# Ledger of designs, part 7: VH-VL binders against Nuclear factor of activated T-cells, cytoplasmic 1 (NFATC1)

Target 1, 183 residues: Nuclear factor of activated T-cells, cytoplasmic 1 (NFATC1), of Bos taurus (Bovine) (p98201r389to571)
Amino acid sequence: PSLPALDWQLPSHSGPYELRIEVQPKSHHRAHYETEGSRGAVKASAGGHPSVQLHGYVESEPLTLQLFIGTADDRLLRPHAFYQVHRITGKTVSTASHEAVVCSTKVLEIPLLPENNMRATIDCAGILKLRNSDIELRKGETDIGRKNTRVRLVFRVHIPQPNGRTLSLQVASNPIECSQRSA

## First folded at step 17 (VH-VL; from x4 with heavy chain Y33F)

Design y5
Fold by OpenDDE, look of step 18:
Structure y5 (fold): chain C 183 residues (1-183), chain A 121 residues (1-121), chain B 107 residues (1-107)
Amino acid sequence: as target 1 above (183 residues)
Amino acid sequence: QVQLQESGPGLVKPSETLSLTCTVSGGSISSYFWHWVRQAPGKGLEWLGIIYYSGDTDYNTPFTSRLTISVDTSKNQFSLKLSSVTAADTAVYYCARGGYRSDWRMYFDYWGQGTLVTVSS
Amino acid sequence: EIVLTQSPDFQSVTPKEKVTITCRASQSIYSNIHWYQQKPDQSPKLLIKSASKSFSGIPSRFSGSGSGTDFTLTINSLEAEDAATYYCHQYYSLPWTFGQGTKLEIK
């Protein structure tokens, strides 16, 4: 049994479970190019950093929260071709994380612990802007996509079920403008 | 059963680089988190850094500019390099297993025997 | 960073007595704490996971409790082999930190 593809549409709640963004990101975040230095983690509109929580989970085993950069303006949410999540490290980061790659999309994996009420603070995620020239070489990408500078933080969690199956939930943040300087 | 063994020079000169290797037996290095912890003589435990099974790392704040942790899956080893050492870096260095992937409770369930590294001229 | 302060730093105890070691966090860490035992000239050994869960192979006389900022390691009926230094360890936030240790000697 494989996990659903990143372009699959998933619900934010199913049965007793709900994946919710408790604190939304700021509407603006200046993405950086690979040739540039990191510009830090995405911040929250209310101060601090975004946070996500899985509600209704009563098991003792931890889960892994997945984070990737998705589209904001497409009819169906999918990984954004021109932006990738960037793992932030250093003294300003309190949340453990590591990167994985799923079908050419960077995915940040973050712990969800029952001890923390299955809540995670997202202080470890920046946004990387890819070169247009490199992405345009890929099949299926359009000029509209290239000009789209708005993204969403997309969060997924996969919950093992007693029947041996996996229940997958997804929630996306409010749109983030990545081309303008943040206030 | 899983076993960890530290190896490397027990004596390093000031300003040089301390290099240690942890050899893991009885389990795959690619399935777990791995840590370095040190203990100065007569002192407590100090976490140095982690290497995730993806190869990503996090380091304790005082060591971010001097510490490098890496993994060699072909040899089932992971290593520590600490540059610009001083007498303050004299300690017993432990490698430890930090849990199975997806087990984010970063307990250290298996430890090496530890290796004393003395920084002296 | 989160600071863990253990109490006491040192304790001399008679066999069969109950021993209590406390660990206080500088901020709430929920139950994200582990306990280790380190005997002289040995590597640390994991005792308790996530504040209250005993690690496999650990004698039943060892137990852990607490949440938030205050945690306790209890040794019910101390044995001679329990002479060691005990450490609490938090994994709530980076960087992960240890308490300063509590040394137990047996009279």
Scores: ipSAE 0.922, ipTM 0.955, lowest interface PAE 0.4, mean pLDDT 95
Fold by OpenDDE, fold request of step 20:
Structure y5 (fold): chain C 183 residues (1-183), chain A 121 residues (1-121), chain B 107 residues (1-107)
Amino acid sequence: as target 1 above (183 residues)
Amino acid sequence: QVQLQESGPGLVKPSETLSLTCTVSGGSISSYFWHWVRQAPGKGLEWLGIIYYSGDTDYNTPFTSRLTISVDTSKNQFSLKLSSVTAADTAVYYCARGGYRSDWRMYFDYWGQGTLVTVSS
Amino acid sequence: EIVLTQSPDFQSVTPKEKVTITCRASQSIYSNIHWYQQKPDQSPKLLIKSASKSFSGIPSRFSGSGSGTDFTLTINSLEAEDAATYYCHQYYSLPWTFGQGTKLEIK
């Protein structure tokens, strides 16, 4: 069966499982345009980088954590039309990752390893601001969203079940302001 | 069974670009992680870089400015280009296969036989 | 980067003896370590996965243990064919690194 769409509302808890943001991102992170240099990875409010953990997982197989940029102010969380996750690489990055595209949304895939208690440190994710003029709005999107500069880091994990189904969990970070410096 | 085979010049001049290709047979290159590892004569193993099945790459720190790894799915190959080589780049170069899809454990379960590349004028 | 230090660098042993190779990480890597065997003029071969899981086809005399910073590869009863250089490998943090290797010779 197909995985749920990125605009689907998913729980953070199901059965024994809980997908939790252990360390929240800072409330401000300046996104960069493609014509600009990267401004690095999102930092944590408590220092370092955000972290996520899947609790209750007792299997030996690793999983993939998905990260995409979502809306902060909409009634229902969905991929943000004007911001995308940006993969950060280089000597300052310790976490492996690669990028996928799901319905025109960039998704960063990150390891969740039982060896690490299913924890991931998010030091590989920046935020890319798309040019308003270059974006073709998806069905149902409005132009008013172009002025929205707040985003959330959205994390998903898909857990294979013994019955052959897939259990999907999602958790979103606190809002991040991407247009101004931290106060 | 999956087999990997490195190919390329065994001799490269200083300042030139070392180009190697790993041909994968007996299995698809898709959905796996692929790595390059080298071993200088009489020395240990050194990880050079990875190419994910998405085409994204990560490189070891000393090689970030000189190393490019790419994949050609149509040929079931992935390649390494190392520019501005010096004598220090003389080594046996191995291509290796990593995990499948969500297997992020980054082991190398299949290796090529390795190819010696000597950098000399 | 994370540095892996193996001990010993070299060991000469008699067949049927128990051999222990240690690998120490410069920081905790939990169980994110693999072991490889490399015989002369051959490519490395995956031996142990994730500190303690034997790879397919590996004889039962090989075992791995440890967590955090200290890891051990054990050959319970050494065979002549086990003459090789052994490497530990961490995948906890980029860049992934190897130990310097332990050369095992058979008397």
Scores: ipSAE 0.927, ipTM 0.960, lowest interface PAE 0.4, mean pLDDT 95
Fold by ESMFold2, fold request of step 20:
Structure y5 (fold): chain C 183 residues (1-183), chain A 121 residues (1-121), chain B 107 residues (1-107)
Amino acid sequence: as target 1 above (183 residues)
Amino acid sequence: QVQLQESGPGLVKPSETLSLTCTVSGGSISSYFWHWVRQAPGKGLEWLGIIYYSGDTDYNTPFTSRLTISVDTSKNQFSLKLSSVTAADTAVYYCARGGYRSDWRMYFDYWGQGTLVTVSS
Amino acid sequence: EIVLTQSPDFQSVTPKEKVTITCRASQSIYSNIHWYQQKPDQSPKLLIKSASKSFSGIPSRFSGSGSGTDFTLTINSLEAEDAATYYCHQYYSLPWTFGQGTKLEIK
């Protein structure tokens, strides 16, 4: 009944199932510093938006795809201390979504429907830079936030199994540079 | 058995705000998605918007600047506010229940009885 | 925005006839469509989920079919209580939209 913590390392493939990013995000996305207005949704290199698909799922029930912002420069993938996903709405967004919070990390929930081949277009996700005052510094650490500007989109899906257990998969995108540098 | 009941003023003056409340009985409002749908006299159904169990919303395009949907879990109610109304907003307004948590198919299995709101001088 | 166009807008029908109502989407929505029935002065009622799956308690004379852009609601042997307006509704992409409705009346 408890799902793996967001810093728990999870495979992208297990048994018949594979969670895969079919269209990767662009390598740059200018994050917004406050919740007032956003810099829009993360885009793909060739235009359009990233897409994610769960392969091998043949059951009839919808699932929920989770998305959070993870580290790009650490040896272990974990929620990014300085960036959060935020939900994009408006005329250009066709994908339903809503936000949840898991241990101080925002997570975007997005439908995966069998009738759509368990594929989702990620046109609803932006990246928010947290204020330094909202980030607890640890003993001996310098202010890494100004230098730690690369992230990954991290996707998870949780698949109920007949035995009552849950099979959890995770896949992370290519790195995205979020600083306001020339791109 | 889950029941939904719309309530609110039946007459609203132009330029004012239309406010409706949907009271849910026989079940909890938590963990479901909730919708508002309207029907102008003699016309078809028009989806207005959704409030997800997280409190996030999506609104139909014509209403994004005027519509607010909110939830009050302590009263087991959710509400609609539509600002700057005109005669074109005269309609029967329905509240409807959507999916439970991860049920994203957006079928409306329970509907309120509907309430007519007339916008006139 | 996905437009759903129903046909016909109106039909006067004889009891016991087979009735077919169509819904055409402006782009492929796979099977992301529901059907609703609205009797006069009543709230809509869910009939068919996801193009072809009957909702609980719906008489077997109602069935749905189709995929992609063309969908059909069929009433195999019309009953008097089936006089109503029927709506299709897509859940493929925001904003979710209804068809304009098909009104059935008994002759």
Scores: ipSAE 0.854, ipTM 0.928, lowest interface PAE 0.7, mean pLDDT 90
Fold by ESMFold2, look of step 18:
Structure y5 (fold): chain C 183 residues (1-183), chain A 121 residues (1-121), chain B 107 residues (1-107)
Amino acid sequence: as target 1 above (183 residues)
Amino acid sequence: QVQLQESGPGLVKPSETLSLTCTVSGGSISSYFWHWVRQAPGKGLEWLGIIYYSGDTDYNTPFTSRLTISVDTSKNQFSLKLSSVTAADTAVYYCARGGYRSDWRMYFDYWGQGTLVTVSS
Amino acid sequence: EIVLTQSPDFQSVTPKEKVTITCRASQSIYSNIHWYQQKPDQSPKLLIKSASKSFSGIPSRFSGSGSGTDFTLTINSLEAEDAATYYCHQYYSLPWTFGQGTKLEIK
C-alpha cells in the first residue's frame, strides 16, 4: 500500500512502461538561497523547459508525476542533502503543480494526462539551496555544501496495476551544476 | 451527499475587502482541490483561482495581487478574500469542488448556489 | 493565456431540433476541454468531460467532439428544458479559462 522511499533505486523501464526525460535541463542552474528571491525555473539548453513523458500507458486515468532534487556525485541516487525543489508560480508558468513533503524532502506533484500523451512540461520547478544550519551532515563531514553543488532532477510515476499493486518508475536527468558561476 | 454553500456580506463598499466563505457539508474538504468562480451580471463565467489539497494556490492573472484563497479544515470551509474592490467586482461568486487529490482534469462536479456581491457606495 | 471563442453567442431553437455549439481555442489544447450547462438562475452543471466523455447522469442527447482547436457540443433532439447558457472550459494551460457562453432559448 505505501510508495517506495525516495532513496530506493527504481527502474525507468518496466514491461510496457517507460518514463523518459524527452528534453533535458541545461547543465547549469543558479539555485536561489533561502535569503534571496527565486532564480526562476530550470530551463532547457535551447530555451524552453525540460519535458517528461510516460510511454506505454494506455489507461484513461490521470497520473501524478513527482519531482525532487537528487544527488549527482554519490554512488547511489538519493535526495540531495543541500538542495530542494521549489515551486515556481506566475505569468511564465502554465503547468499546474503543488508541493508535498516526504521525509523532509520537498516533492513537486505535476499532472500526467492521457489526453496530453502523458507528457508534462516542467516550467514550474526551481532549486533552493538550504541554509547550512538546516543541514544534517553525515558523521565526520565538514565544509558544508560548498563542494557538493551538482544535482539531478529526479522524476517518479506510480502506476496502479490491475492486481491492486503499484508499479513505480524513476528517471534522473543529466547533472546540473548549481553554483553561482553561471549567472 | 456533498453540498457547498457560499456565505458573506452581499454589499461591499469600493476599496474595501470582499470576504466569502464556502462551507462544505456531506463530505470532507481534505484531499480535494477547491475553486472560486464568478459571474458578473449578464456576463460569462470567470475562473478566479484554486487551492490544492496541499494548501498551495494558483490565481487568475488579473487577481494575483488582490486575491487570497485559504482553507480551514477544522471548520470544513475554504475562503476567498479580494482586496481593493471596485464596481467591476460586482458578480455572483461560486465555490466549486475540483478533483480528488490525483484527478488533475479540473472539472467542477459540485458547485455552491452562488452569492451575489454588489460593490457600491 | 488561451482564449476560447464560442459560436453562436445566442440561438433561438425549436424543440426536437439538432443543435450544435462550437468552441475555438486560440492554440491547440488537444482534448483538454469540458462543457457546462447553466440554466437561468442556477449554478453551472458539468455535461461533457475531456471533449467527448459524458458526465454521469447526463442525457444521451448531449455529446461532444473535436480536438486541437475546434470543439463541438451537440444536442440531438433538443428538449425545452435544455434552454440554458453553455460554456466550454479549457484545462490545458494556466490560467484556466471559459468561453464567453452560448445562450439557447426556445422559440
Scores: ipSAE 0.845, ipTM 0.921, lowest interface PAE 0.7, mean pLDDT 90

## First folded at step 19 (VH-VL)

Design a7 (from x7 with heavy chain R101K, light chain K53R)
Fold by OpenDDE, look of step 19:
Structure a7 (fold): chain C 183 residues (1-183), chain A 121 residues (1-121), chain B 107 residues (1-107)
Amino acid sequence: as target 1 above (183 residues)
Amino acid sequence: QVQLQESGPGLVKPSETLSLTCTVSGGSISSYFWHWVRQAPGKGLEWLGIIYYSGDTDYNTPFTSRLTISVDTSKNQFSLKLSSVTAADTAVYYCARGGYKSDWRMYFDYWGQGTLVTVSS
Amino acid sequence: EIVLTQSPDFQSVTPKEKVTITCRASQSIYSNIHWYQQKPDQSPKLLIKAASRSFSGIPSRFSGSGSGTDFTLTINSLEAEDAATYYCHQYYSLPWTFGQGTKLEIK
């Protein structure tokens, strides 16, 4: 069976499992344009970087955490049309990751390891701002002309079940302002 | 069973680019992590970099400006290019498989035989 | 980067003896460590995964233990064929690093 679409609403809790953001991101992070240099990874409010943990998982097999940029101000959470996750690399990054594309949305894949209590530190994710002119050319976009500059980090995990099904969980961060400097 | 084989010149001049290719047989290069590791004569192992099955890469810090790892799925190969080499880059170079996708433990379960590359004028 | 320090650097032992090799990390890495065996003129071979999980085809005399910063590779009843250099390897954080190696000789 196929995995849920990124615009599907998923729970953060199911049975014994809970996907939780342990450390929230800062309320502000300047996104960068493709023509600009990277502005680094999203930082945490309490210092360091955001972190996510899957609770209740007792299996020995690793899982993959997915991260994409979602809307902050819509009634239903969905991938943000004007912002994409950007993979950060280099000396300051300690977490392994790679990018995938689901439909037209960039998704960062990050390891969840049982030996780390299924916790991941997100020091490898930046935010890319897409050109408004390019997005406005697309049909079906509801964000056209809204000047929506707030986003959320959206995390998903897919847990194989004994019955052959897949249980999918999702959690979203607090809103992040991407156009203004941190106060 | 999966086999890895390194190939390339065994001698490179200083300031030139070291180029190696790892040919994978007995299995698909897709959906696996792949690594380059080197070992200077009489020394220990040093991780150089990884290429994910997506094509993304990570490099060890000393090599970020000089190292490029790429993959050619049509040939079932992945390659290493190390520019501006010096005598310090003389080593046996290994390619290795780092496990199946979603197996993030990054153990190296299959290794090539290794190829000695000497940097000398 | 995380530094792994092995002990001892060199060990000469008699067959059938128990051998212990230690690996210390510069910071906690939980159980994110692997062990490799490298015989002379050969490529490294994976022995232990995730601190304590034996890799397929590895003799039962090899075992791994430890968590946090201190890890141990144990060879129970050494065989002549176990003469090699052993390396620990951490995958907790980039860049992934190896210990300096422990050379084991058989008397």
Scores: ipSAE 0.921, ipTM 0.954, lowest interface PAE 0.4, mean pLDDT 94
Fold by OpenDDE, fold request of step 20:
Structure a7 (fold): chain C 183 residues (1-183), chain A 121 residues (1-121), chain B 107 residues (1-107)
Amino acid sequence: as target 1 above (183 residues)
Amino acid sequence: QVQLQESGPGLVKPSETLSLTCTVSGGSISSYFWHWVRQAPGKGLEWLGIIYYSGDTDYNTPFTSRLTISVDTSKNQFSLKLSSVTAADTAVYYCARGGYKSDWRMYFDYWGQGTLVTVSS
Amino acid sequence: EIVLTQSPDFQSVTPKEKVTITCRASQSIYSNIHWYQQKPDQSPKLLIKAASRSFSGIPSRFSGSGSGTDFTLTINSLEAEDAATYYCHQYYSLPWTFGQGTKLEIK
């Protein structure tokens, strides 16, 4: 069976598992345009970088944490049409990651390791602002979204189950304002 | 069984670009992490960089401006280009295979035989 | 970067003896360490994964232990074929790094 679409609503808790944001991002992070230089990784409100942990996982196999940029103000959370996650690399980044594309949405894949208690520090994710003129709206999207400058970091994990199915969890961060300077 | 083989010039002049290719046989290059590691004569191991199965890369800090790793899935190969070489880049260069898909433990379970590259005028 | 320091740099032992190689990290890396064996003129060989998990095909006399900053590779009963240089490798934080190596010679 295929994994759930990115616009599907998923729980953060299921059975013994809980996907939790341990450290929230700052409320402001200036997104950058592709023609601009990177503005670095999203930082945490408490200092450092955001962190996520999968609780209740007792297996020995690593998992992949997925990160994409979602809406903050819609009734149902979905990938944001005008913002994408941007992979940050360089000497300031400690976390391994690579980028995938799911239905035109960039998804950053990050390791969750049992030896790290299934915790990940998100120091590898920036936010890219797409130009309005370069975006073809998806079905059901409106131009109203173009004025929305608030996003959420959305995290997903897919947990293989003994019955052969996959359990999918999702958690979204507090809203991030991307049009203002980071405080 | 999977086999890796490095190929390229054994001698490179200073300031030139070192180019190596790792040919993978007995298995697909897809869905694995791939690495370059080098070892200077009589010295230890040094990780150079990784290419993820997505094509994304990470490089060790000293090489961020000089190193490029790429993959050619059609040839089941991945390559290393190290520009502006100096004598300090003289080493045995290894290509290695990492984990499969979500195996993020970044071990090197299969290695090439290694190829000595000497930087000299 | 995280620095891994192995001890000793060199060790000469007799067959059938127990050998212990230590690896100390400059900061906690939890259990994110691998061990490799490299014989002369050969490529490294993976021995231990994630501090304590034996890789396939590795003799049972090889074992790994430790967490945080201190790790140990143990050869319970040394064989002549175990003469090699051993390396620890951390994958906790980029860039991934190796210890300087421990050369093991057999008398």
Scores: ipSAE 0.927, ipTM 0.960, lowest interface PAE 0.4, mean pLDDT 95
Fold by ESMFold2, look of step 19:
Order: structure tokens, then C-alpha cells, then sequence
Structure a7 (fold): chain C 183 residues (1-183), chain A 121 residues (1-121), chain B 107 residues (1-107)
């Protein structure tokens, strides 16, 4: 069995489990353009970085937290057409991660470990703005990237169940404005 | 069953590039994390870096500008290149297998036998 | 960067004794620690995962405990073949680090 598509609407709570964003990102983050260097990782308002925790998980196996960039102003939550997550590395990053691609959307994979109370600090995620010429759009979508500049961090976890099926949870952050702003 | 074997020159001149290959037999290299660890004579273990199954890497801080880890799935091998070496890079170099995909605990369950690399004029 | 400090650096031990080796982390790493054994001229061997979980095939005389910053590897009845250097290893925060090692020698 395949995992839910990234535009599939998923709950943040099911049975004993709840996926929560414990520390929200700042409301603004300058995304970098493809032709620029990185603008660093998304930060939290109170200093530090966002954090996410899976509550109710009492099993002993590690899980993988997925992170992708989703829409903020659409009727339905879906992968954002103009922004992608970007993996940040270097001295200031303590959290292991690596990128995967799911149907043309970049997804960061990040550990959720029982020994860390199933909590992850998101110090490894930046936001890349795609060029309009690189964007494949379909019916009903806006193709004006300058107007569609709000995103959300979207987190998913897939929890194996005793019956062999998988329980999937999703939570989205507060909106983040990614437009270029004068410093 | 799974075996790891380091190979490469045992002697490297200062300022040159140290290049090692780890050959994996008895199992596939795909879908695992792979590490390099070294041990200077009479000293402890030092983690150098990881290559994730996606091809992404992380390196220990002193090595970020000098170290490259890569994988060649067609040969079932992964490699280490350490540039601008000095005598301080003389060590036994180990390759090691990490976790399979979602196994983030980063324990090293299989190790190569180790190869001594001496950096000397 | 998280520093792991082991104690003692060296210890002479006699067979059948209970031996404890400690590892102190410079900040809380919860239970994100592994223990390895390295005999002379050999590759390291995994003993204990996640502070307290014995690896497959490891003799029951080896056990691990602790959480937060203080961790212990215990050998409850030392055998002669346990003469080796022991390392703790944290996987909580990049870069991953090892302790400096504890060498056990048979008297």
C-alpha cells in the first residue's frame, strides 16, 4: 500500500496520537531564489527554531517526520506551486535530515525518536522560491508568484499499526510570508 | 554475511588527497546510511561523516571544507576523499554501515577491518 | 558540539568483578547513546544501543543505564576476553561524537 498523496487532507489527531507544532515559525522568512545563496533556516519568534512533537506514541521504533512547503491561502492545503523546502547544513544545524522527492515536491525527512520524546527541532529547513519559468501549472491555479507568497510548513508522520496498515497524520504551521522585503 | 572492506593507498604525501573506497559484499548498498570513522594511533574514535541513502551528506565540523563522501551503486561501493592532508590525518580509517532508511539511531552494526593511512613526506 | 567524557580513562580489573564505566554528556542527550567495545587491533563492536538496549549476540553480563547527562556501562562478572577499550557515542546532535575511551586491562 502507498502512502497518501501530499494533497490528501489528513487529520492531526487520530485515536491516541496527535502531531503538534510545539513551537511555531516566525510569520516572515525571506525565501532564497534559485540564483541566490541560502537564506538560512526558518526561525521561531522567541528565538531558536520550530519544533514538532508526536504525542501518544509509546512504541519503541523510530519514525520519520516529513516536512514540505504547503499553501496558506488556498481552500485546500496542498504543496505550494512556487516554493520548495530546502535542506540547510552547517555548523548551526544539529538535526539530521535528508531530502526526498514526492511527485515533484521536495520533502525533508527528519528523525522522530522515542528517546527524544518524539520531538524534533526544525533547524534544517529553508525555503526556496522557484522561478515562474520553472513552474508547471494546471487548470484553476494562479501562475502569478508575486501575489502567492504565503506558505505553511506542513508536517506528516506515518505510524505503522498492528494490523499492518499505516496511520497518517498531518499538521500545518501558521502562515509564513516569504516575499522579499527591504531589510 | 554483509562484509565491508576498505581499500586505497596506505601512504599519502602531505597536501595531497587521501582517497579510500569501501566495497560492500553480501548485501546491497542501497537504502542504507553509510559512515566513515577514523582512529589516530593511540587515540580514540572520530566520526568523519555520513552519506544518506538519498545522496545527501553531513560532515564533522573540522572536515567540512576537505571531505567528500560519495556512493557508486553500480559497484556497490562508497568512497572518502580528504584533501590537503597533513600528518595529523594519519589514522586507521573505517567504513561502517548505518541504519536502513527510517532507522535514525545511527548505530554502526557492520564495520570494515580498517586500513592504516600514513601521511608522510 | 556535545562532548562525552568517560571515566575512568584506564582501569586494571580482575575476572569475576563487577566493573562500571561512566560517560557524561556536556548537555542532555536523553538516552541517545550507544556503547562500543574495541579489542586490540580489531574494529569496534556494538554492545549497547540507546543507553540500555543490548545488541544481538552480546553476553548478558553487559548492561547499560542512564539518561540525560550521566550514563553507565556495567559488566557484572568480568571475563578475561572483556579486556578492551570501551567508547560511548552520542547520536542526539550533529556532529555525532565519541567519548575518549576507557581501557580495561586484566590484572
Amino acid sequence: as target 1 above (183 residues)
Amino acid sequence: QVQLQESGPGLVKPSETLSLTCTVSGGSISSYFWHWVRQAPGKGLEWLGIIYYSGDTDYNTPFTSRLTISVDTSKNQFSLKLSSVTAADTAVYYCARGGYKSDWRMYFDYWGQGTLVTVSS
Amino acid sequence: EIVLTQSPDFQSVTPKEKVTITCRASQSIYSNIHWYQQKPDQSPKLLIKAASRSFSGIPSRFSGSGSGTDFTLTINSLEAEDAATYYCHQYYSLPWTFGQGTKLEIK
Scores: ipSAE 0.846, ipTM 0.920, lowest interface PAE 0.7, mean pLDDT 90
Fold by ESMFold2, fold request of step 20:
Structure a7 (fold): chain C 183 residues (1-183), chain A 121 residues (1-121), chain B 107 residues (1-107)
Amino acid sequence: as target 1 above (183 residues)
Amino acid sequence: QVQLQESGPGLVKPSETLSLTCTVSGGSISSYFWHWVRQAPGKGLEWLGIIYYSGDTDYNTPFTSRLTISVDTSKNQFSLKLSSVTAADTAVYYCARGGYKSDWRMYFDYWGQGTLVTVSS
Amino acid sequence: EIVLTQSPDFQSVTPKEKVTITCRASQSIYSNIHWYQQKPDQSPKLLIKAASRSFSGIPSRFSGSGSGTDFTLTINSLEAEDAATYYCHQYYSLPWTFGQGTKLEIK
């Protein structure tokens, strides 16, 4: 069986399991364009970085936490048309991660380990502003990317079940304003 | 039965680039994480870096500016390039297999035999 | 960066004795540690995963324990073939690091 599409609405808890953002991101993060240098990882308001935890998981196998950039101002949560997650590397990053692409949306994959109580610190995620050439707009929409600058961090986890099915959870962060100054 | 074998020049001059290849046999290189580890003569093990199955990499702090790890799926190989070497880079270099996709515990369950690279003028 | 400090650096050991090697982390790594054995002129071999889980094919005399900052590798009844250098390795936080090693030699 295939995993739920990224625009599929998923609960944050089901049965014994709950995916929860324990430390929320700061309400502002200046995103960068592909032609600019990185603006660093998303930070938390009190210093440090966001953290996410899967509660109720008592199995022994590692899982993968997915992270993508979602909408903040739409009725439904879906991949943001103008922003994508960007993997941050270097001296300031302690959390392993790598990028995958799901239907043109970048998804950052991050470990959730039972020995770490299924908690991850998100020090490896930045936000990239897409070029207009990389954006698919709805029929009839105008190019509004310059004005649609609020996002959410969207986290998913997929938990294998004994019956061979997969239980999927999703949680979205508080909104993040990603304003970008013109040169 | 998976086997790993390092290959490359055993002698490299200072300031040049150390280049090694790890050939994987008896299994596919795809969908695994791969590591390089080295051991200076008479010293302990030092983790150098990882390449994830996506092609993304992470490097140990001293090597961030000098180390490149890459994969060649068509040859079932991954490689290491370490630029601007000095005598301090003289070591036995090992390649190692890490986890499969979701196995983030980074077990090094298979190791190459190791190859000594000496940096001298 | 997480420093792993092993103790002792070197130990002369008698066959059939119980041998304990310790590894102390500079901060809590929960149970994010592996143990490797390296016999002379050989590549390292995985012994213990995640502090206490034996790797397949490893003799039952090897066991691991500990959590947080203090970890032990135990050889319950040492055999002559166990003369080797033992390394702990943390996977909690990048960059991943090894301890400096503990060398066991037979008396």
Scores: ipSAE 0.840, ipTM 0.919, lowest interface PAE 0.7, mean pLDDT 90

